# VH-VL binders against q9h9l3: the designs that were tried, part 23

Target 1, 176 residues: q9h9l3
Amino acid sequence: PRKMVAIDCEMVGTGPKGHVSSLARCSIVNYNGDVLYDEYILPPCHIVDYRTRWSGIRKQHMVNATPFKIARGQILKILTGKIVVGHAIHNDFKALQYFHPKSLTRDTSHIPPLNRKADCPENATMSLKHLTKKLLNRDIQVGKSGHSSVEDAQATMELYKLVEVEWEEHLARNPP

## First folded at step 1 (VH-VL)

Design N2i (framework fv_nivolumab)
Fold by ESMFold2-Fast, scan of step 1:
Structure N2i (fold): chain C 176 residues (1-176), chain A 119 residues (1-119), chain B 107 residues (1-107)
Amino acid sequence: as target 1 above (176 residues)
Amino acid sequence: QVQLVESGGGVVQPGRSLRLDCKASGFTFSDYGMHWVRQAPGKGLEWVAVIWYDGSNEYYADSVKGRFTISRDNSKNTLFLQMNSLRAEDTAVYYCAKSDYYGEYFQHWGQGTLVTVSS
Amino acid sequence: EIVLTQSPATLSLSPGERATLSCRASQSVSDYLAWYQQKPGQAPRLLIYDASNRATGIPARFSGSGSGTDFTLTISSLEPEDFAVYYCQQYSDWPLTFGQGTKVEIK
């Protein structure tokens, strides 16, 4: 069993004008970047805006997608008790309607040493794409076909590994 | 550090046109939707327009529809607002603002550029 | 469009006091609501997003709560630098809209 996973979710627009963000895909990878979970998820409400340029989700992905309630149960079983790494991860947790302990949460958009390594202000919120390019010399989220949540989760785990030793030591001395 | 710098503001007669530019630096411009928000002297904030990070979609406030055009050049890290048929009620400080990846709230704003529409 | 109504229009308080600012939406915005602080001559500063998440660098004395149509910004103990105008903003639907603002002024 792994103690640390990385997560990335894709959201589609539901509700009026499609501006309610509803979970439509979730990818979870282990410490080594191996996929533990990757499913399209069917929101309980009508999808108004697939946000395909960002989400990569199309109508065909919803035909046999896992219903939200079932997917949520599967995902929470994987996350519970583990250190969960993500980028702006509070948005993923909101889409999951889930509260993960802050002591077990690592948000790569809010780790000062990571921004420092990228020559960015320590207190700024930098995009996953920017940090990945600066620190891993990789381009993610390219083109007009939408983002890959697997790719984003893998990049997020690899970014965290760059600061893991120093950040875990910091958290041990300064518990959240 | 993240910087948004507006330019192009000034005094202009009613019925004329003006273009505002917003130069972005310190972040990957092509990752973010960009917005214009204005504030009339002594009044509150009014959202004006948005353009998606890839330029594929735009939305406008009803007060400016048909008169203003938002555009962007990702190769130059620059956001534009073309303002046509200007009216006295368009007098405001115009702010360039960067939305977050997961929502249209604004952590970073420019300094603002004043547009005065006066006869 | 979704109308945001802020109350009170002005709040006159002294340093050390608790400030409670209200924002009501004409229809549900779920938790797609942000709060901003603006000082004279300056651009707005993001305080809270997704109704209750504090933005980077924002002091712990600022907190947001609420969901649906009723939202509150609380400043637990006012500091001199907190006297400013505060705006709520919804991003649940287009067009994006702001409240008319609450001015927190020194008594």
Scores: ipSAE 0.000, ipTM 0.460, lowest interface PAE 15.4, mean pLDDT 87

Design N2j (framework fv_nivolumab)
Fold by ESMFold2-Fast, scan of step 1:
Formats: sequence, C-alpha cells, structure tokens
Structure N2j (fold): chain C 176 residues (1-176), chain A 119 residues (1-119), chain B 107 residues (1-107)
Amino acid sequence: as target 1 above (176 residues)
Amino acid sequence: QVQLVESGGGVVQPGRSLRLDCKASGFTFSDYGMHWVRQAPGKGLEWVAVIWYDGSNEYYADSVKGRFTISRDNSKNTLFLQMNSLRAEDTAVYYCAREAAAGDYFDYWGQGTLVTVSS
Amino acid sequence: EIVLTQSPATLSLSPGERATLSCRASQSVSDYLAWYQQKPGQAPRLLIYDASNRATGIPARFSGSGSGTDFTLTISSLEPEDFAVYYCQQYSDWPLTFGQGTKVEIK
C-alpha cells in the first residue's frame, strides 16, 4: 500500500502584468490530516500581485519565507513515490514546476463518484468549498481574507476518503 | 429554480432611510456570498456591498461606506440593505446578486427594485 | 480602485455581422474578468467568467479572450436577440468594478 498525502498551494502573481502564477505557500497533510509541511515560499521573481483575497499572502509573509529552490526540494522529497491528493491539482504541480505520475495523482475536482455523493452532475467541476459543505457539512475559506492552504489540504483529504475504496478499484480496472 | 426577489424600493427624501430586502429561493442560501449592485437611470452598473455566506464579514464601496449596512438572515433566506443618510446620487435600481462558487462574479440576479431620492 | 474602460461606447451593426467589444483595465486583473448582457428593463445576465469561460446556457457565438489589462468579447454572428448593452466586470481586487458599458444596436 502506498502512503497518501494531500497538498494545497497558494500562488502570487509574478512576471508581466502579474500574469504568471508563482508558488508562495504550500501545505501538505498526511492521511489523518496532520501537517507534514506548511511554509511560505519566496518566489525567485518580483511579486507584482499578491492576490491576497485568494492566497491570504501579504508582504509580511515573505520576510521569513523559504526560497523557492529550497522549498521545492523539500516538497518533492515528501511527494515522490506517494499518492498525492489535491483539488484542481494540476495548478499546484505547475507552480511547483513538477510532473507527478498520473497513476499516483488524485484530483477531487475530477472524481465522478464524489460529485454523485454531493448530488451534483458527475462530470461537472465543483469547487472545494461546495463539496466540503455538501459532504462534510463544514465551512472552509471563511471570509475573504484569503484561503488557508492547511484547511484546504485537510478538507481535500477528507473528501477523497469518502470515495477512496470505490475510486481505487476504478483506477485498478481503468489505469490512467 | 434559483430566484432572487427584491422589495422595499420607493421614493424617499434626502437624509432619510430605507431598507431593501431580497428573498432567495431554489438554492442553499447559506452556501453563497451575496451582493448588492446598483444602476442609476441611464447609467452603468456600480457594485455596492458584499456579505459572506455565513455573515462573518462585509465589505462596501467607498461611496456608501458608513451609510449602508448589508446583513442577512440565513434561517429566512433573506438578504438586507439598510440605507441611511440617503443622497440624490443614491437614486438607482438596486439588484440583489448571488456570487458564483468560484469567484466574485454574479451567476444570478434579482429583477431589481427602484430607489428614488428626491425632494 | 481598478477602472475598466470599454470601447466603443456604441456599436451599430446588422444581424449576421461580427461584433468585437473591448475592455481595458487600469491595472492587471489577471483573468478575473466577467462579461454581462443587459436588455432594457431587465437584470444583467452572465455571459463569460474567468475571461474566456462561457456560462451555462450561453451560445457558442459568444467568446471571451484576453488577460492582464486587455480583454475582448466577440459575438461571431449577431442574432436579433444579441442587441443589448454589454458590461465587463473585474473581481481581482476590492472594490469590484464594472466598465461603463458598450451598446450594440441595430444599424
């Protein structure tokens, strides 16, 4: 049995017009929701747009932030060889400049049985906030001061656990 | 069937107060942030205020800050806008709008209620 | 406050023609931009969100493009029901702001 972790990243805007999404925080939790990693990360490029409403990141968080190169090494050591759960996880992997094997990736925004349990169309892309409220009766991303990546990673793992047996059986029959 | 129905609009003198209500139906009201957006006669849209899905936070346009108060009652599926110290420039159709789950854009709007501030 | 400027103010076209509407932001809004259609006496209707995603039920003739400060709404072939006022809206930062509108009218 492979070990499983859940990840959620926060990004800030860098590059021309702040259009590039650069990693600025990463949280990783284990199967039981215990925090394995949670660090603010300093992008190698000038931050043009903190996107604070979504990311929760402010200039003050960058003072003690781990440089991207070092943070990336730490994060990849945790992810390598494990089943990694996330919500719209391709965005997180892109920000990490990392390609995780599809066979070890679980995206809760793209699991039809999870949508079915939430009484949503199976192939629709539902937000993490909506699925968490419907299936776990828990409110996440409260207020507009920015998201907690720890809270989001924990919710993502709990959502996956609701369909884990069914979805792992499906993947064994239909490898990605 | 999502519905938002505004009420409480009317003609009011400058300096007076008015309360607008918005009754929601056809969705879980407590899952969505709610907004007020207004439109002066013959003019464009102007965002007024937001209240988070659980009522924990509010934010206002500078033009109404300190005069308007947004509130909600999730047990009654109702959104409110208390408008104090009304000015002529507050004359507009006021729309109740639901924010989308993924961002602060509006997937459903009410029909609007007209507020006229005149002497 | 982020200011959105729409151009042209009025676009006079015939059914079947292509309409191209512009929205420019005073600062980068990334792709946090939506487009709405409004007919006289009616509430606005969501057309496009996240700059380029069509809302549910919106015909394929409507498309959005752009990022940062420059955005375009395109109607590939105008139908009679498409003659209306169109507004862009940013949700990148508070306060939320709208453009002043572009009226698409029959020639």
Scores: ipSAE 0.000, ipTM 0.477, lowest interface PAE 16.3, mean pLDDT 88

Design N2k (framework fv_nivolumab)
Fold by ESMFold2-Fast, scan of step 1:
Structure N2k (fold): chain C 176 residues (1-176), chain A 120 residues (1-120), chain B 107 residues (1-107)
Amino acid sequence: as target 1 above (176 residues)
Amino acid sequence: QVQLVESGGGVVQPGRSLRLDCKASGFTFSDYGMHWVRQAPGKGLEWVAVIWYDGSNEYYADSVKGRFTISRDNSKNTLFLQMNSLRAEDTAVYYCARDHYYGSGEFDYWGQGTLVTVSS
Amino acid sequence: EIVLTQSPATLSLSPGERATLSCRASQSVSDYLAWYQQKPGQAPRLLIYDASNRATGIPARFSGSGSGTDFTLTISSLEPEDFAVYYCQQYSDWPLTFGQGTKVEIK
């Protein structure tokens, strides 16, 4: 079993005018893309804006959702001590109110060789949708019904696998 | 202000060669994939070729594959199209065009175009 | 290659009228579809990208909709400067392809 997982979270708007991003779904997949965790999560604050077009979350999903405190504990048990792959992953960690060691974090939005393979400047932050289309010839986040965090986590892991050998060698020579 | 200026077009006989240049200004040229798109007189648009931001990859339309070569010089902010073995069917206005979002494939800026006429 | 078919070939309308232009793809392009405007003697101008997003500086009267294989460009109230040829373009797969164009002309 590999000590590597990929994560993608969906956030809803809480607080004044929905400006605060709160965790409302989390999906985690293993190295092969098998789902280890996929739950709707009930924020501790009232949801002002479901952001459904992007999150795919509707009020119905909240009825039996796992409370944030419990979901966070479950998620952290899976992430702790593993290499965690994500796209713009700092947003996911912020929503989880969690610090993951930089040495075990892989952010596909900030891996220069991956951008290079996709005809993108090494310092640009490219969307997961564009990288997946360019490098895997696969469409994700289609339509206006919202994103699938499972689909996004699976795509993120596959993208990382394209540069894994090269990037791990780079990190070994240039520890973060 | 973003500008793309094509040059090098003209009248050539079938079987001959011509090189088109596209000079870019007003943006960081090395950050963008660049394309050539052509339009035959009175006809629609036809995509010709693309080159990656760093020059590492290229793709071509089947109609020009093996005859045309796209290249770039990032130090000179210039895109090139080397056209060999020209045919009457290559007669068109040739536009250089910039990728909207770093290799996205739709074009936010176009040059004014340069006319290539292949006739005997 | 992915073939894009635009209809109608020509649309004859008066200023102030609504224009509706169609683009159909031979296979799904998801939302990787753009619309361009071209006036005689000019380069094309990007209007819409990702099926429904207006490009910078494009007036609100232009809107795009659709996904998969069926797309629409709508001009809610034609201005004199809107009489032009409109092209759809897919960037879902290589080679990149354009529709044959729809000419919007004054009645």
Scores: ipSAE 0.006, ipTM 0.495, lowest interface PAE 15.7, mean pLDDT 88

Design N2l (framework fv_nivolumab)
Fold by ESMFold2-Fast, scan of step 1:
Structure N2l (fold): chain C 176 residues (1-176), chain A 120 residues (1-120), chain B 107 residues (1-107)
Amino acid sequence: as target 1 above (176 residues)
Amino acid sequence: QVQLVESGGGVVQPGRSLRLDCKASGFTFSDYGMHWVRQAPGKGLEWVAVIWYDGSNEYYADSVKGRFTISRDNSKNTLFLQMNSLRAEDTAVYYCARDLTMVRGPFDYWGQGTLVTVSS
Amino acid sequence: EIVLTQSPATLSLSPGERATLSCRASQSVSDYLAWYQQKPGQAPRLLIYDASNRATGIPARFSGSGSGTDFTLTISSLEPEDFAVYYCQQYSDWPLTFGQGTKVEIK
């Protein structure tokens, strides 16, 4: 049994026409939803598009942001050896340029029992906002000032806890 | 203005060793993972090895594991491939390639390649 | 290892025609898939990464789609310079692997 954390990242657009997603904020919470890490992160490449409507990130947040290399080291120390929960978590790992073991990864966008509880097709990929509203009766990502990665990480952990017993048993019988 | 220039290729007999160098310029070398990819004459692409941006980890294709060693010197902007116990099937053009990311991604820039011929 | 199978092996078309190239993975690679173009005597050139994102300087006629195990590269209207060999590549798991290539040649 390993400790469990939930992660959510905010990305900004870098590269050609801002099409590359680069890490600009990361939040990690523990099983109870307490914040273990929450930092603005300065990408090594020029930011073309802050994507503020979704990321909540503005130029002011970058002034004292932690450089990517340092932030990555800090984040990986927290994630290594733990069960990591996320929603469409491959995007977060891609932004971190990190590969977490599949046996220790839990992606709430690909857990069939969770979709069943939400009255959605088991193979459908549903947004975090929709699952949280359906299953927790809570509105997240409200307003036009961007998302809170802390709020998203907390919601993701709570969603996983709804199916944890069933899903961990399934994974023990059907290792990834 | 990103440039990757391979050197060290040539003709070598089976069982011998050869070292390839790849000199990088036009970017901060220490920010990127680096790869070696090879292509046998008239054949497709085969991934050979990777080294993390900070040199902390390496991975190899099974065909070269135990024979080839990838390394880097970030102070000199140079990537290396030490090839030992060379076989005829190692004959290929060897490309160094920059990872779009720090560890594992696609390759956004490639060198011109250097030909290694292993023959008796 | 993850095996990538490209089809067709050869695609014979005329300039102005649409080219559709397939790449299938033996297991899910999510969207960790790239496409490269290689001309004779040259190094490969990155066209598409993360299944659908065009690399810097790549013309709009090139597009990628797909996820999981089934991927497509589309060239909407072939230009003379597009006749080349195209490779898909996965970076979802070690070792990194390439497809065997699809040659797009003049009819």
Scores: ipSAE 0.006, ipTM 0.507, lowest interface PAE 12.1, mean pLDDT 88

Design N3 (framework fv_nivolumab)
Fold by ESMFold2-Fast, scan of step 1:
Structure N3 (fold): chain C 176 residues (1-176), chain A 121 residues (1-121), chain B 107 residues (1-107)
Amino acid sequence: as target 1 above (176 residues)
Amino acid sequence: QVQLVESGGGVVQPGRSLRLDCKASGFTFSNYGMHWVRQAPGKGLEWVAVISYDGSDKYYADSVKGRFTISRDNSKNTLFLQMNSLRAEDTAVYYCAKDYYGSGSYDFDYWGQGTLVTVSS
Amino acid sequence: EIVLTQSPATLSLSPGERATLSCRASQSVGSYLAWYQQKPGQAPRLLIYDASDRATGIPARFSGSGSGTDFTLTISSLEPEDFAVYYCQQRDYWPLTFGQGTKVEIK
């Protein structure tokens, strides 16, 4: 089996009324939860809405942030050829302006066995916070100062590990 | 600094059971997947089993499924292989091996010295 | 099960010579191929992972190349300590499998 990493990104609002989500932080952890990458990222467009309550991003974080083009290159070098785990990961890939092969993508918001373990409907989209509390007995995304993308990536990897054998067997029988 | 030490090998009759232990030191054992790999006398390497960092996930080679059980005790930094219904073809040196990157890299950066299991009547 | 076929079975060379070892997979394993060295009475040692990345502490004379089904381990100039058995291993499919080995021996 291929090497596996987990990713979580924070986005800020750019464009009209801050409705466009632009990458402002990315964290990547390995299978055991060690941080491989964690940088604040400067969007190429003017930030209209920092979304600080959820993103944890403030203007001060942008002062020495890595420009988007450079950060994207660094991140893609880490992701290429690996199984990438995330929660609602399509949002992260969209912000990265990147296509990762579906066969190497694992989205913990759409894994029926994981929901089953949490006593949730198999096809429901459950939040990372809910699944982590129910299955790992840990509180993440606490308070109003924004989320930690490192904490979220670590929790996402641990959640995937609970169903890894079952889900990899399923994917081998039912290739995406 | 990193050490893996196997024990429990010996001579055993067909159909009997044997348990192998592997004691780890010099790294955070609970962060890494662990494997058993065997080598029959004069032959090549054969992967036997894997266990994830927390013990929740296990996989076995077809030749040992239903007979061997891999387990670990993270509080004791110890990996185990319970071998039941032993056959002559299970005769081999058994190595425990550490995942290089964490739990799931499946490249082995450290190996124990090996323990010999001989199944004979 | 993925079958890995190594060739030649035995390679007889002198110190200072270049060694080229082949590993062929029964179906594509991408770049998820590792190489190990084993000396008599010792456990294997990881040399190369992901087809071409050297493991920590491995001398620059060892290099790996290839992808898909055809892989090569090259030792640019053999040292006395390099005479050993070499195994390839794939990690793209369950179960994990090793090649049968290539013995590099002194001429």
Scores: ipSAE 0.006, ipTM 0.497, lowest interface PAE 15.5, mean pLDDT 88

Design N3a (framework fv_nivolumab)
Fold by ESMFold2-Fast, scan of step 1:
Structure N3a (fold): chain C 176 residues (1-176), chain A 120 residues (1-120), chain B 107 residues (1-107)
Amino acid sequence: as target 1 above (176 residues)
Amino acid sequence: QVQLVESGGGVVQPGRSLRLDCKASGFTFSNYGMHWVRQAPGKGLEWVAVISYDGSDKYYADSVKGRFTISRDNSKNTLFLQMNSLRAEDTAVYYCAKDRYYSSEYFDYWGQGTLVTVSS
Amino acid sequence: EIVLTQSPATLSLSPGERATLSCRASQSVGSYLAWYQQKPGQAPRLLIYDASDRATGIPARFSGSGSGTDFTLTISSLEPEDFAVYYCQQRDYWPLTFGQGTKVEIK
C-alpha cells in the first residue's frame, strides 16, 4: 500500500456566534481514491451554525455521529507516518487539534506548479473547486446540499498526482 | 446606481424559440452571479437559471433543462436566456436578477421584467 | 425540490397593526432563507436574507426570525407602503424555490 493519503474535513460553527470551527465530518482516501475513513463526528460543544451550504452537515447526521475524542484517535492512527495531502490542510489539522510534520504534508492550495498548470498566479490560493474544474475538467461541490468530503478528498489526491513527481523532487532538493 | 434592463420578450408560437437579453449597469458585472426568475400571470415567482460570474457554472430548474440556455458576455455587461421548444406553460414575465455577491443566491436587484407569451 | 408553504394566503390589516407572516419548508433549509416584497406591476425587492439579516435600506420595522423548517417575517407597525405580496425563498437546495406568497392588504 502507498504511504500517502488525502484528507478532507467538514467543520461546523460552535462557540460565540458560531465563530469557532469544530470538526463534524472527516474523509480519508488512499492513493487510488479508495475510502479509508468517512465518519460524521460529534463536536464536544453545542453546534450554533451547521454551515450546511458548505459542510453538508445537518442535525440528522449528528444523531449517531462518532464523538470527537474517539474519531480523533481513529483519524490520527491513519495519518501518523504517512504523507498527507489536503487542500488548505492547516484548517483540517487545526480542527483535529493535531500537528502533522511539514515534511509529510502536501497542501494543494500552496503548490506553485499546480497553479501554473491551471493558468493561475503561482502564489495565489485557489479553491479546490476551481483547480478541479481547470485541471481535471470535473465539477465538484455542485448543488446546495453541501460538499461531499469523500469527493473532495478524491479530487485532492488526483490533483496532487498531476504534480507529484515534480513536487516530490523539488521537496527532496528543498526540504521544508 | 444599479440598473438591469430586459428585452426580447414578445408573443411566440409553441415549439418556437426566443432569446432574452439583460443589459446591466452601475456595478462590476463580471464579479456577480446572474439569475433568471419568471412569474406567470397572477402567479408566484419561479427560479429558472443561474450563471456564475465567469460563465463556467450553470444550473437550471428541471422544467427548463434541455430547452433553455443561460449565457453572458462580460465585455458587454449582458446576460442572455436562449429559450427553445417553448410551451404554453413558459408564459410569464421574465426577470433578470443580480446575485447579492458572487454566489449568495439571494437577489438584491431585479430588472422590470419582459413578458413572454406562448400562444397556440 | 424544497416546497415552501406560506401562511396565511391573505392577511387583512390596518395601518399601525403588527403583521406576522409564516413560511414553512418541507425539510430543513438551515438559516438560508430570504424574504421579498412585491408591489403590483413591480419587480420584487429583497427585505431579509439569511433568515434574519436586513438588506441595505430596509426599515427597522421589518424583521425575520426562524431556522430549520419554520420562519417568520414580522412588520412591527404597518405603513401604507407595506401593503404588498411577500415571498420567502430558500437557497439551501437546488433548485432555488419560492413560497406561493402572502398578500398583505388593507382591511
Scores: ipSAE 0.000, ipTM 0.466, lowest interface PAE 17.6, mean pLDDT 87

Design N3b (framework fv_nivolumab)
Fold by ESMFold2-Fast, scan of step 1:
Structure N3b (fold): chain C 176 residues (1-176), chain A 122 residues (1-122), chain B 107 residues (1-107)
Amino acid sequence: as target 1 above (176 residues)
Amino acid sequence: QVQLVESGGGVVQPGRSLRLDCKASGFTFSNYGMHWVRQAPGKGLEWVAVISYDGSDKYYADSVKGRFTISRDNSKNTLFLQMNSLRAEDTAVYYCAREPYYDFSSGPFDYWGQGTLVTVSS
Amino acid sequence: EIVLTQSPATLSLSPGERATLSCRASQSVGSYLAWYQQKPGQAPRLLIYDASDRATGIPARFSGSGSGTDFTLTISSLEPEDFAVYYCQQRDYWPLTFGQGTKVEIK
């Protein structure tokens, strides 16, 4: 049986006017929500916008952060061959400059049964914050400290577990 | 179910100000980034501005930077565009559009309003 | 800014024919390319996002392909309601930019 992990990344703004999203933190949790990886990551480019309200990242977190190329290697070793769960996970894979097989990818922003449980249109894309509040009765991404990628990865795994049986059966019958 | 309705358009003289509103319904407005997009008569689409779900982050097209201000009131499910120092080239239909992700650089515009016409004319 | 160039500017076809529309980016936008349909007097409607994913409610005759700088929107068999202007859009870089549009008109 394949192992399953959930991932969430935080990005900061680099490049002209801070418009490029660069990886600055990554958290990976196992099926039970235990942390397998959680590191601040130093982008190779100058950070012009920490996006702290979103990312929770401040300049102090960059002092001993793992350089991008090293962090990427560590992360990919954890993800390879596993079912990877995320929310709008294409953003995380883009920041990692990584392709993960679609057959092993689960995106909680694109699972119709999950939206149905939340009383939302089945094919709409709903935010992680909304789904977590509706289905788990938990507020995430609150306060002024920014997002916690650990919190987001844990919520994402818990959301997936609500539909895991029916969605895995659907995917076995309708391979991506 | 999802609806976005713009209002506030009209005819205004160059150098004057105008405020556009976009009223949202059918979804949890506070979970979405919002954009303004405009279209000059007979021309294509031009992105104008974005605001994050909580209002803390904003970006503007260079053509409007310093003149336009995007804002939102999540308690009223309303998006605003304050347009100052209007020019003839600002004449366009203005659309509000919804972005379905918390990272406002990554979402497609999945729902649009019907648009409101702003004509800047002497 | 990233320039998106759509071709042809106008595509004249009859109902039942296949339409193929191109969008080329001045630099790579990965897969962060969307397609919108706009009918006269109406707001744009999202058709395709992330180069190839169909939006909710969009008929199967619409498909998208491509990555990097070259993208294609295909309508396998034109219906009367498909005669409209089509825009591509990239969201990989600020500012967000649209192509100039391709008008699909009745021959």
Scores: ipSAE 0.005, ipTM 0.483, lowest interface PAE 12.4, mean pLDDT 87

Design N3c (framework fv_nivolumab)
Fold by ESMFold2-Fast, scan of step 1:
Structure N3c (fold): chain C 176 residues (1-176), chain A 118 residues (1-118), chain B 107 residues (1-107)
Amino acid sequence: as target 1 above (176 residues)
Amino acid sequence: QVQLVESGGGVVQPGRSLRLDCKASGFTFSNYGMHWVRQAPGKGLEWVAVISYDGSDKYYADSVKGRFTISRDNSKNTLFLQMNSLRAEDTAVYYCAKGYEYSGYDYWGQGTLVTVSS
Amino acid sequence: EIVLTQSPATLSLSPGERATLSCRASQSVGSYLAWYQQKPGQAPRLLIYDASDRATGIPARFSGSGSGTDFTLTISSLEPEDFAVYYCQQRDYWPLTFGQGTKVEIK
């Protein structure tokens, strides 16, 4: 568990009609939920839609934001060689333009035992908000002014810890 | 332990102004969006307005747009509704409510009655 | 705005019977639909959110289903305390809108 981190990213809309999702914030926490990285990130393209209701990102956050290329280097240095936990984590990796080895990736939206504990269909994709409420009895992503990527990363790590022993044993018997 | 308490309701003449307050306790008020919902006597529920956790984003029902202003003071755990140019149609019990998108309103105040009549 | 139509307007039943309440949206609201219960002189109480998730403290006899435009609230076996007015609310589009209500009353 020492070489394990959880990640959550926030994206803003760039490109035509703001339909392209570009990284604008990234939070990484360690196994205990302590923050290792939490920075606003300036996309290389013009921001068309801040998507503030979900991202929590406003123009003011971009003033001292870390440029994408620099932030990406910092983030990848933290992720490389570690087990990375996320929820629908493929979206985060896409925004980072990064490939993380499948053997070191844990996606809490695709862990059947976790859904089973939440009384949900084992192969369904459940939201982080739903799983956190059912299993941790906590409300996250509350309000209409955006999500806290720190809160989301912390919740994701705690969810994984509920099934860690069982799931790691399963992966050892059934390598990705 | 979570409590929302409205105040400021009363009888007021058409065209006048009134301010409603909603005091919150038992949760981290500054982390949540807040809403006003009203109900005319004997009628159903009508959404009035919403304010984001930090006060930077607001939306209003068309029936009150330009006349009502929602605001909040996170240091005092208080939500406000400033009602200007009141009409008879604004007569209702006004509730403050806590909730986000698909989570619904998990907590409501007791309501405060506003009667607009001459 | 999205119009929510609840049916029936009034449902007359006896304790122990199953109640099925409908809410139809004028356009798709995904799963962003909530159900509330209101008794005379009281504030509404959240029963179901995100179409099918039961709110904290709500008895298992209450269940919600549906997505898109057609939603149902089911009370599997009515208790005396369940006779009340029920409202659906969509939370997908501004302005947020409520249905007109369904009154569940004793036969």
Scores: ipSAE 0.008, ipTM 0.446, lowest interface PAE 12.0, mean pLDDT 88

